VHH binders against q9y6x5. Designs and how they scored, part 307

Target 1, 379 residues: q9y6x5
Amino acid sequence: LPPKLLLVSFDGFRADYLKNYEFPHLQNFIKEGVLVEHVKNVFITKTFPNHYSIVTGLYEESHGIVANSMYDAVTKKHFSDSNDKDPFWWNEAVPIWVTNQLQENRSSAAAMWPGTDVPIHDTISSYFMNYNSSVSFEERLNNITMWLNNSNPPVTFATLYWEEPDASGHKYGPEDKENMSRVLKKIDDLIGDLVQRLKMLGLWENLNVIITSDHGMTQCSQDRLINLDSCIDHSYYTLIDLSPVAAILPKINRTEVYNKLKNCSPHMNVYLKEDIPNRFYYQHNDRIQPIILVADEGWTIVLNESSQKLGDHGYDNSLPSMHPFLAAHGPAFHKGYKHSTINIVDIYPMMCHILGLKPHPNNGTFGHTKCLLVDQWCI
Key: E = the ipSAE of ESMFold2; O = the ipSAE of OpenDDE; V2 = 0.75 times the mean of E and O plus 0.25 times the DockQ between their complexes.

## First folded at step 13 (VHH)

Design Y43 (framework vhh_surovatamig_d1)
Fold by ESMFold2-Fast, scan of step 13:
Structure Y43 (fold): chain B 379 residues (1-379), chain A 125 residues (1-125)
Amino acid sequence: as target 1 above (379 residues)
Amino acid sequence: EVQLVESGGGLVQPGGSLRLSCAASGFTFSDYAMSWVRQAPGKGLEWVATIKQSGSETDYVDSVKGRFTISRDNAKKSLYLQMNSLRAEDTAVYYCAAKYRYWEALYEPKSYDYRGQGTLVTVSS
């Protein structure tokens, strides 16, 4: 009876992959659904920040997950992927599964979406899997489809996260046609498995499915390194986050640290926190450090070392290489409609509308996604 | 106290074989993806191989693919690297390394949660 939504993320799925590789299963999904060709993500274009923006509709400065490695100046806590389960880091926003569970007593289910294994505002996803990269896509899908069949209370919102093509994008770079074609074909096969499983279980006709990603990927090179040790001595600062956005906590005078960095490389921008461009919406949070360094696309910041990464992300969110796509199918969505661009923060209010939830205050604009929905006018 | 203790290094002739071992303690070994990283004389750290938590998935740098095999025994809290057809360019200190969420930045030396003290492998006559 109530509407149901499954949100699927393939980490690091650059929008332009859709134009350069064949996706027969994804194309069949899109033919009877909708495609948004580019999703403009939030800065910085990293996994944890953007996954949390999708489910909160907030910029990083507002939801508090401002990087994959963070330091909070007020509490002096450190965040990394090995201690991501402290609710402190996630409590600056209310993700959609929390709202779903607290409004009209509905259940949520999660297969490894960032934040779903953490009690946020004393509420954890009703069904969830602790993060473990060894768990197959098939096992994640089996759990999600089993949970979607629960009725007491009904599971109305479910999430499914998969690490590819991000891991291979880092290893091979997005320009490696041979390796990337193999990886992307495997992903397309997983999409085919997803659709087939939902059809066999009788879920397909009444389930809304969104397939999206958090960011893209750009080519890196040993010829494009910025050696921070050539700019400034380690004794002057603490490094909170590395590349391609370095988070600098000065141990001496901030202006002196800034002056040593600002002209060190033509391939990075150096900002005092208050001078970070307004368009990034990356300033008003205690977890954003006093100085940030933003490398130009394809450049890697290093500490007197080489890098094995042939691909990376985290760069300026205006770059098309950083953009994912969004495809959707289900009773809420038009069939065969293509839209050019939305903001990643627009996904949250759209999902709230589909589920009949009252959204928390957010940075998304519902009007941007109206043309995707059958019950709305494109005004 | 977290410890990763490597062993099995030594001098070997080109074309020879060595088996490296790493004994882990002080953390829940089965929760971590495990890697071998190496540092050749005068070079930086280089990622060599990774094995996921269950041992079902492995990955290798291209230069060792088909020659090296990474494996683990979660009950024994041990990581292994079987090195075959060794070449002079494989000469390095080999480190055992642990990472809770390897899916972000496996290839950055700063990204590892834990790393051992290393074991020296020398490939020469």
Scores: ipSAE 0.551, ipTM 0.811, lowest interface PAE 2.7, mean pLDDT 91

Design Y44 (framework vhh_surovatamig_d1)
Fold by ESMFold2-Fast, scan of step 13:
Structure Y44 (fold): chain B 379 residues (1-379), chain A 125 residues (1-125)
Amino acid sequence: as target 1 above (379 residues)
Amino acid sequence: EVQLVESGGGLVQPGGSLRLSCAASGFTFSDYAMSWVRQAPGKGLEWVATIKQSGSETDYVDSVKGRFTISRDNAKKSLYLQMNSLRAEDTAVYYCAAKYRYWEAWYEPKSYDYRGQGTLVTVSS
């Protein structure tokens, strides 16, 4: 029987939530599996970019999903997170479900993971659900488990995406212990339901399950706003993305726009594209704009307005508040092992190894995840 | 051609009620989450309420909870906002807005796929 893997994402699940709240079901999962306490995600620390990095093993400059809102200077196309069905945006990389279907002639299944309802290199996930935020976690799980048990060719790679705790993190902020406790308890109950259903269907002992997230969350405030309109007039640029990383396309001389922005706020770094720090791996793509503004943690860039977000993400990927965790259970994984940190791009080559796939060239390092796996030598 | 056409705005006294409507055309209405977003004079856009595709889940900004009710009719391709116990602070142009996916917070007005022309609500004596 070929090895099988289910990859589950809870959007915006900050790593240190595990230290500050009780997760009995997740703790039981970890006790018989592995925990990576921090996953260092890619910059910018946003949903679309990081979900695509998980399944490609590539930095954003390499896979082409560089933001949730972007502009391609060569083709003059515009992208927003609400119109992501054009294959053009996704075709700079080959996600693992495409590799799974083409190398092994096996099936893939998806419940709403970003990109899975798009034909990428003329290949779409064998089974998928069209995106609909009204569809319950239970219905997503029911479809995934049905496909895992009842498909020919067999489903060997499956993905499941859930919008919380990101939505509540934005609304209440991560420091609202009453509301976040309620949301996180519901997520833990969903993890309990996941495990129980897999056990009931006879899948639990032979299925590899990864539970992870794309980013964390930090507290924002009406007292921490950067008003871009105080720096520069709208006639000088086109705004491609705003906060907390602003993507600026100049309508006039780039140097003039840069000079108007560079000293506008002590809580914002302003970069010409070629000056973006190498450690971000956020430079070599036509969808990265000529000027990038990066707000300090907890600061929001606005256009002469207030912000309703009490929590946000997108900030510097070195910040622990931006880091998710990774937990895993199954025949490929050790039991009761705790690991400190991996890079989010390392998940892809690890998953390829588990599934017996040859990874496409990627930015991950298989050696970083060896200690998690039973068939590898950790030293 | 995508169109969102708001109606039902007007002048109302504090404590009064208004019902806003939005007629949608040119896209598959039932595939989109729908929101009401408002802009008070001299202020930026403020998210007010969201209703998901099936009508099963709603969310509201705290200042309108218990006073406003968002609803939708997928067969009629229409969105509604019932506004009760109106306050002077509710004075704004109200926009109907459509969003296909949740990958940005509902409170980010620029992340919406479509937005209408707006309808003015004035709450004064």
Scores: ipSAE 0.703, ipTM 0.877, lowest interface PAE 1.8, mean pLDDT 92

Design Y45 (framework vhh_surovatamig_d1; at its last look DockQ between E and O 0.79; V2 from the best seeds 0.00; counts 0 for: pae E 4.5 > 2)
Fold by ESMFold2, look of step 14:
Structure Y45 (fold): chain B 379 residues (1-379), chain A 125 residues (1-125)
Amino acid sequence: as target 1 above (379 residues)
Amino acid sequence: EVQLVESGGGLVQPGGSLRLSCAASGFTFSDYAMSWVRQAPGKGLEWVATIKQSGSETDYVDSVKGRFTISRDNAKKSLYLQMNSLRAEDTAVYYCAAKYRYWEAYYEPKSYDYRGQGTLVTVSS
């Protein structure tokens, strides 16, 4: 009885790829639905934090997933992209799939969205796949559509995650037009497959589908390295995360560590935790380390080693290169409407509205997205 | 305790072949994408090849395409690199490396979850 929603992420899909490359299938999807040309994501512009912000509507300091690599000094726990299963890390917020499936006559399904294979508040997605990057997009889609079509109680909220174009963006950099054109064509073909599968299974007309991403990608270079070892001895700190936002846990007096770092490079800002700019909403969580280093766009922080990466993300969330897009289609959405920008935290209250769920306290603003929805007055 | 143990390195003539092996223990091998990285004398680490968890997809640095073949045996918890048509520039210490999230950047030392001790390959007359 409630409307159904499928939330899809293609990791690292920079918003301006839509202008610079051909997407016949995605373009047809947009033509029949809505587009938000730029989504302003949350700082730091990394994968785990931004995927959790989409599904909680919270800034990173509020939901507790503040980076892809974290340390909690009180519990002495470590989090990484390969050590992400402890509910401790996720329990500072309630993601939408938990709220959804605790409602009467509803369930949730997940194909590898970050956090969906973790029991958050003792609740795991009703149907889910354990993370495994070898599982093809086709198999992820087959499981999701099977669950959407056949489950009792019905699956009303589903997520689907795909690792590209992020992985290739790191490998080639966004300025490699030949390789990125090939990568993005493959992604457009996957979007075509998604739409075709939904049509063939009778889901397309009554399922709301959001296609979005967590962040963009900027070009890196061996000519833009910040050598941290030239400024400070390893013995003075523990490194929790390196680039482009380094997380520094001092082993000696914090002011001494700060003073050794503050003039290390004109292409890096060094912040004591209390001095992190308020616009980042990145201060009020124990998992944010006492000192952070924020590299300028396209600069890489290294430990006296070469860097092989040609693309990266994690930079200041005001940078257009860090912004993804959002497209949506379904009975809740207008047809042929384009919107310039929203905040990534605005997606959560919009999804709650579509599903008829009461949102938890969050940082999103429903009014920012109401013009996308047929049941709202925009004027 | 996680352990990655490389073997099969040695001295070989240009145009020759070697097969490297890596034995893994202390983690669920089939959950990890596996890579070979190398370090030539006086150089930084260079990514060589990656194979996905199931063995279904491989990727190579351009300089070794067509000459090197990465493979894995999940039942034996082993990773392999068949190196053919070896050249002097292939001289390096070769490391076995593991990464749980395949599509995160595999090109940085920080991006690998585990790395072995390495095995030396020397290509010379």
Scores: ipSAE 0.337, ipTM 0.735, lowest interface PAE 4.5, mean pLDDT 92
Fold by OpenDDE, look of step 14:
Structure Y45 (fold): chain B 379 residues (1-379), chain A 125 residues (1-125)
Amino acid sequence: as target 1 above (379 residues)
Amino acid sequence: EVQLVESGGGLVQPGGSLRLSCAASGFTFSDYAMSWVRQAPGKGLEWVATIKQSGSETDYVDSVKGRFTISRDNAKKSLYLQMNSLRAEDTAVYYCAAKYRYWEAYYEPKSYDYRGQGTLVTVSS
């Protein structure tokens, strides 16, 4: 039988939550599998970009999903979290479910993972749910496990996505111990439900399961705001994305716009596109705007309006607060092994290896995950 | 064309009640979480309340908890805000807003997909 893999994402699960809160179900999952304590994600540390990096192994400049909000100057198209269905935005890369599905006697399934309800390279997942935030985790889980268990050709790769603890992190902030404890307990319970259902269906021993996230969460405050209106008039630019990384499309001379913004705040770095630091791998794409503003950790870029968010993400991907974790269980993985760090793009070649797929060119390094796998040498 | 049309605003005394309505058209109303946001004179836009697609989950800003109730009728493509025990600080233009993915949208005024023209609520003695 071909190997099977279920990829699960809990949006906005900061890595150090594992150290600061109790997760009985997740800890049991880890005890019987492997843990990567910190995953360095891609810049910008947002939902659409990082989820696509997980399944492509590419930096944002390469797969073309460079933010949750994008603008293409040539086609005049806009991308947003409510306008993501145009294949134009996704076709600069090939996600793993497409690669998997194009193999003989294999199919893919998805429950609301970003991009899975869009035909990419004229291929859409054999089984998928249209995104609806009101659909319960239980219903998503039921569909995914049904497809994994009863499909022909068999589902060999599946994705499952859940919006927490990200939404709550935005509302309460990661430092709200009382509210976040409640939220994280629910997440752990959902993991318990996942494991229990897999066991009940007889899938647990043979299914490889990865539980991960796209980014973390940092504490914000009304006392840490950067008001762009204090620095530049709205008539001089179009705002494509706002905080904590603003994408600026100048309506006047770029240099003039840059000069008006460069000293706007000591808590914000302003980059011309060509001067974006190489370490971000965020330069070589036409969808990246001529000027980007990057707020310091915990600072929020605003216009005339105020922000009520107490937590946010999207900051420098070197910040620990932006890092998620990765846990895994199944025949491909060791038991009781912990690893310190990997890059988020490393997940793709690992998944391809597990599934026996030839990976597309990617930015991941398979060597970084060898110690997690039973069929690999690790010294 | 997408339209959100608010109604029900007006002048009310402190302690009074108002019921706002929003009529939606031009999009699949039941697929969107709906919110009320408001802008007081001289202040920025503020999130007030959200109701998810099914109508079974609601959320409120702390200052209106226990006083305001958000509801929706998907068949009628309508959103409502029952406002009780109104206060002077509730004076604002109230906007109906829609969001497909809620993520951070509840707390970021610029993240809403659609927003109406607003209805003015004035609470004054």
Scores: ipSAE 0.648, ipTM 0.849, lowest interface PAE 0.9, mean pLDDT 95
Fold by ESMFold2-Fast, scan of step 13:
Structure Y45 (fold): chain B 379 residues (1-379), chain A 125 residues (1-125)
Amino acid sequence: as target 1 above (379 residues)
Amino acid sequence: EVQLVESGGGLVQPGGSLRLSCAASGFTFSDYAMSWVRQAPGKGLEWVATIKQSGSETDYVDSVKGRFTISRDNAKKSLYLQMNSLRAEDTAVYYCAAKYRYWEAYYEPKSYDYRGQGTLVTVSS
């Protein structure tokens, strides 16, 4: 009877949505489980980096997925939506599903969590779905529950990824109460479906379930644009990533490019790689470019154009608007306990503990999550 | 080799209709979300409409909702845009575009994996 864990991510679920909208199904889940009100994610506050930090317990500079668009200066490889299945990009860390399969001869299952359709250190998730945004939440849930009940060796770690409320957050912005209330109600209904499905299949009482997210969302505007073309010509650099954190690869002397950019906008900080603030833990990797531009919250970096995004993320990870939450239920977790804050890198060692796995060296601190767990002493 | 070839553009009167087509080759069409993006004279690229991989979900910029319909035929590897009640402000070069991953990218036309050469739509009396 090995312990089992299902990790669910709703992309872009800002923690403060819980205070501003009604979530009857999620609140019922929390009442009989635990809630962490804010999860301090890693910088940059983007989807791929933070999803990989959740399952490795590492800062982006350590696990190597440093952005959604990357360039590796040593190998000259480019990471994009069409090239994300190259194991090269993922091999700087060992995600929990690989550890689960290698340490215990257990199976893992995945419905579209970033990295689960890639062989990492020659190990791919035992069961997985190739990425396809058309596949419904219900179909993802059906596959996960089928694999949890019908696998040999048993599936003990399963992941489920859903693109909302991130997509709607980008389109409408988090301050559009009418549109966001409809989107968030649908998500709450999906959480209700999840719980009901697990109960009907006899999984609910013995399964640990974590519901979390990778980042939040902040309001953007066409009145808050930083036009990079007003400060520097395209001939001086290659753009690796644009907004709200721009990754600049100079075609000329780095200092000359830096000098052209450093006073470009009062709403953007310009860093040489070695000057990136230590608190970001975003410096020691060849995939981090020589010059990084960081826009202030709600500002969008553009190339002589407008932006159709009314919401965005990627900003400073100290911003509460960038923080997701974590809710959990199951035999490993206390009932009715609220905790204020953990670091997103702390999730990995907690999950390893629940599954009885020895964690790989990581940046998380198990002590930060002890109060959530029934088998641990808390102050 | 990846190719996206648009057709169906032309001159049309205000209030008229046009149907744009895009023929795709060199990639697994059914694995990609498909979009129409446009560029009006003297303006930047603007996202117009997206259709997900199996045709299950569509999305539109507000100015074209109820007037434009995006559709796809995965067997024929083709993308379509039915444009009704055309306005002078719809005048633009229309590009077929392909995107493999999540929703965020659909609203940033420069982030697409592949884009065609475009077809010109002129709405004028």
Scores: ipSAE 0.716, ipTM 0.885, lowest interface PAE 1.6, mean pLDDT 92
ESMFold2 (binder alone), look of step 14: mean pLDDT 84; pTM 0.861

Design Y46 (framework vhh_surovatamig_d1)
Fold by ESMFold2-Fast, scan of step 13:
Structure Y46 (fold): chain B 379 residues (1-379), chain A 125 residues (1-125)
Amino acid sequence: as target 1 above (379 residues)
Amino acid sequence: EVQLVESGGGLVQPGGSLRLSCAASGFTFSDYAMSWVRQAPGKGLEWVATIKQSGSETDYVDSVKGRFTISRDNAKKSLYLQMNSLRAEDTAVYYCAAKYRYWEAMYEPKSYDYRGQGTLVTVSS
């Protein structure tokens, strides 16, 4: 039988939550599998960019989903205006479900992972659910397990996406121990339900399961706001994205806009596109705007308004608060092994190896994940 | 074109009630989470309440919990806000707002895909 893999994402699950809260079901999963304590995500540390990096193994400048709000200067298209279903935005890369379907006549299944309800290079996931946040975790899991057991050609790659703890992280902030404890306990119970369902259906022993996330979360405050209107008038630029990474499209001379912004706040870095630090791998794409503003951790960029967000992400990817974790269980993985750090782009070539797929050129390094796998020599 | 048209605002005494309505057109209403956001005189936009696509889950800002009820009718493409025990601090222009994806927090008014023209609620003697 061909190898099978289920990739599960809990949006905004900061790695440090594992140290500060109890997760009995997740700990049982890890005890018989592997844990990567920190996953270094790609910049910017936002949902759409990092979910697409997981399934393509590419930096944002290479796969083209460079933010949750985007403008393409060549075509003059707006991502938010397209309601994210225009294939144009997703066609700069080939995600793993497309590769899976085009190699050796296999099927893919998806419960709401970003991009899976879009035909990419004229190929859509064999089975998928259109995005709807009202659909329960249980319904998503029921569909995925049904497709894993009842498909021809066989479903060998499946994805499952859940919006928490990101939504609650934004509302309460990660330092609200009482509210975050309730949210994280519910997530642990969902992980318990996942494992129980797979065991009851006879899938558990032969299925590879990865549980991961796209980014972390940091505490924000009304005392840490950067008011952009105090530095520059709206008539000088078009705002493409606001916080914590602002994307600025100048309506006047770029140098003049830069000069108005460069000393605006001690808690914000201002970059001309060509001066964006190389370590971000965030420069070589038409959807990256001529001026990028990067707020310091916990600071929010605003336009003469307050913010109700008590938590946020999008910040520098070197910050541990922005890092998720990765846990995995199944026949491909060692039992009881802990690893310190991998890059989020390393997940793609590892998944291709498990499924026996030839990866498209990517920014990941297979060597970084070898120690997780039973069929590899660890160095 | 996408339109969200609010109605039901007006002058009301403290302790009174109002029901706001929002009529949606130009998009598939049932695919969007819907919110009410407000702007008090001299203040910025404030998120008040959200209802998910099916109507099964609701969320509220703490200052209105137990006083306001958000609801929707997908067949009629309408959003409602029942406002009870109104206070002077509830005086604001109320906007109907739509959000397709939940990846960015609903609690940030700038993140909404669509927003209506607003309806004024004045709570005063």
Scores: ipSAE 0.662, ipTM 0.862, lowest interface PAE 1.9, mean pLDDT 92

Design Y47 (framework vhh_surovatamig_d1)
Fold by ESMFold2-Fast, scan of step 13:
Structure Y47 (fold): chain B 379 residues (1-379), chain A 125 residues (1-125)
Amino acid sequence: as target 1 above (379 residues)
Amino acid sequence: EVQLVESGGGLVQPGGSLRLSCAASGFTFSDYAMSWVRQAPGKGLEWVATIKQSGSETDYVDSVKGRFTISRDNAKKSLYLQMNSLRAEDTAVYYCAAKYRYWEAIYEPKSYDYRGQGTLVTVSS
């Protein structure tokens, strides 16, 4: 009876990969569904922040996951992978699986989407897998489809996260056509497996499926390094996050630290917190540090060393290289419709509409996604 | 109290072999991806090898691929690095490192949750 939605993320799937590589299974999915060619993500263009923005509809300053590495100056807590299950970090927003479980007599299921193994506002996903990168896509898919078919109360919202092509994008860089072709073919085969599994289980015709990503990837180089040690001594600051957005906590006067950094490199912008551009929506949170450094696309900030990354993300969210795409199929969506651009925060209110949920206040605009939906006028 | 204690380092001639061990305590070892990270004299930290939680997937920096083998024993809470065909360029302090969320920052040695005190490997004649 209630509508069902499966939200799938392939981490680091740059939108223009769709134009430069062959995706027969994804193209069949799009032919009978919708494609949004570019999704403008939130700043900073990192995994944890953007995955949480997708499911809350909020900018990072509002949902509180402002980076993959964070320090909260008020509580003096450090966010790390070993303490990411502390609800403190996630409690500044209400993700859609929590709303789904609390507003309706419904369950949620999760295969490793960031935050789903954490009790947020005392509510954890009804079914979930603890994060484990060695669990195969097939095992994640088997659990999700089992829960979609065999749950009481019924699972109406399910999430599935996969770490590629991000890991390979970092290792090889997005311009390595040989290695990236191999990686992206494997992902397309996984999409084919997903569709086939849903068809075999009788789920395909009545399930809404969204395939998206959190960010893109840009090419880096040993010729494009910004050595922070050449401009400022370590005794002057604590480093909270390094590259391509450095989060600086001064140990001395903030103005003194700023003055040492402001002319460090022509390929880096240095901002006092209050001077961070308004368009980033990255200012009003205690976890945003007093000084932020933003590297130009393809430049890596280092501490007197080389970088092993040939690809990276986290850069300015206006850059097309940082944008993912969104494809969707199901009874809520038109067939064969292409849309140019939406904001990543617009996904949340669209998903709430599909599921019949009242969204929490958010930064998305439902009107931006109306043209994707069969039950809406896009005027 | 989290501890990672490395052992097995020492002096070895070029072409020789060493096996490094890391004993873990104070956390659920099987929930963490484990890595070896090294620091050569006068250089920064360099990621060398990673093994995922179950031991099913491994990854290596190109310069050691085919020469080094990373392995783990979850029952014994131990991580290993078998180093064969050692070269002068392999001279470094080797650190055992643990990463709970193995995604975006997997190639950033400074992003690891826990790191041991290191064991010195010197490859020279």
Scores: ipSAE 0.604, ipTM 0.833, lowest interface PAE 2.4, mean pLDDT 92

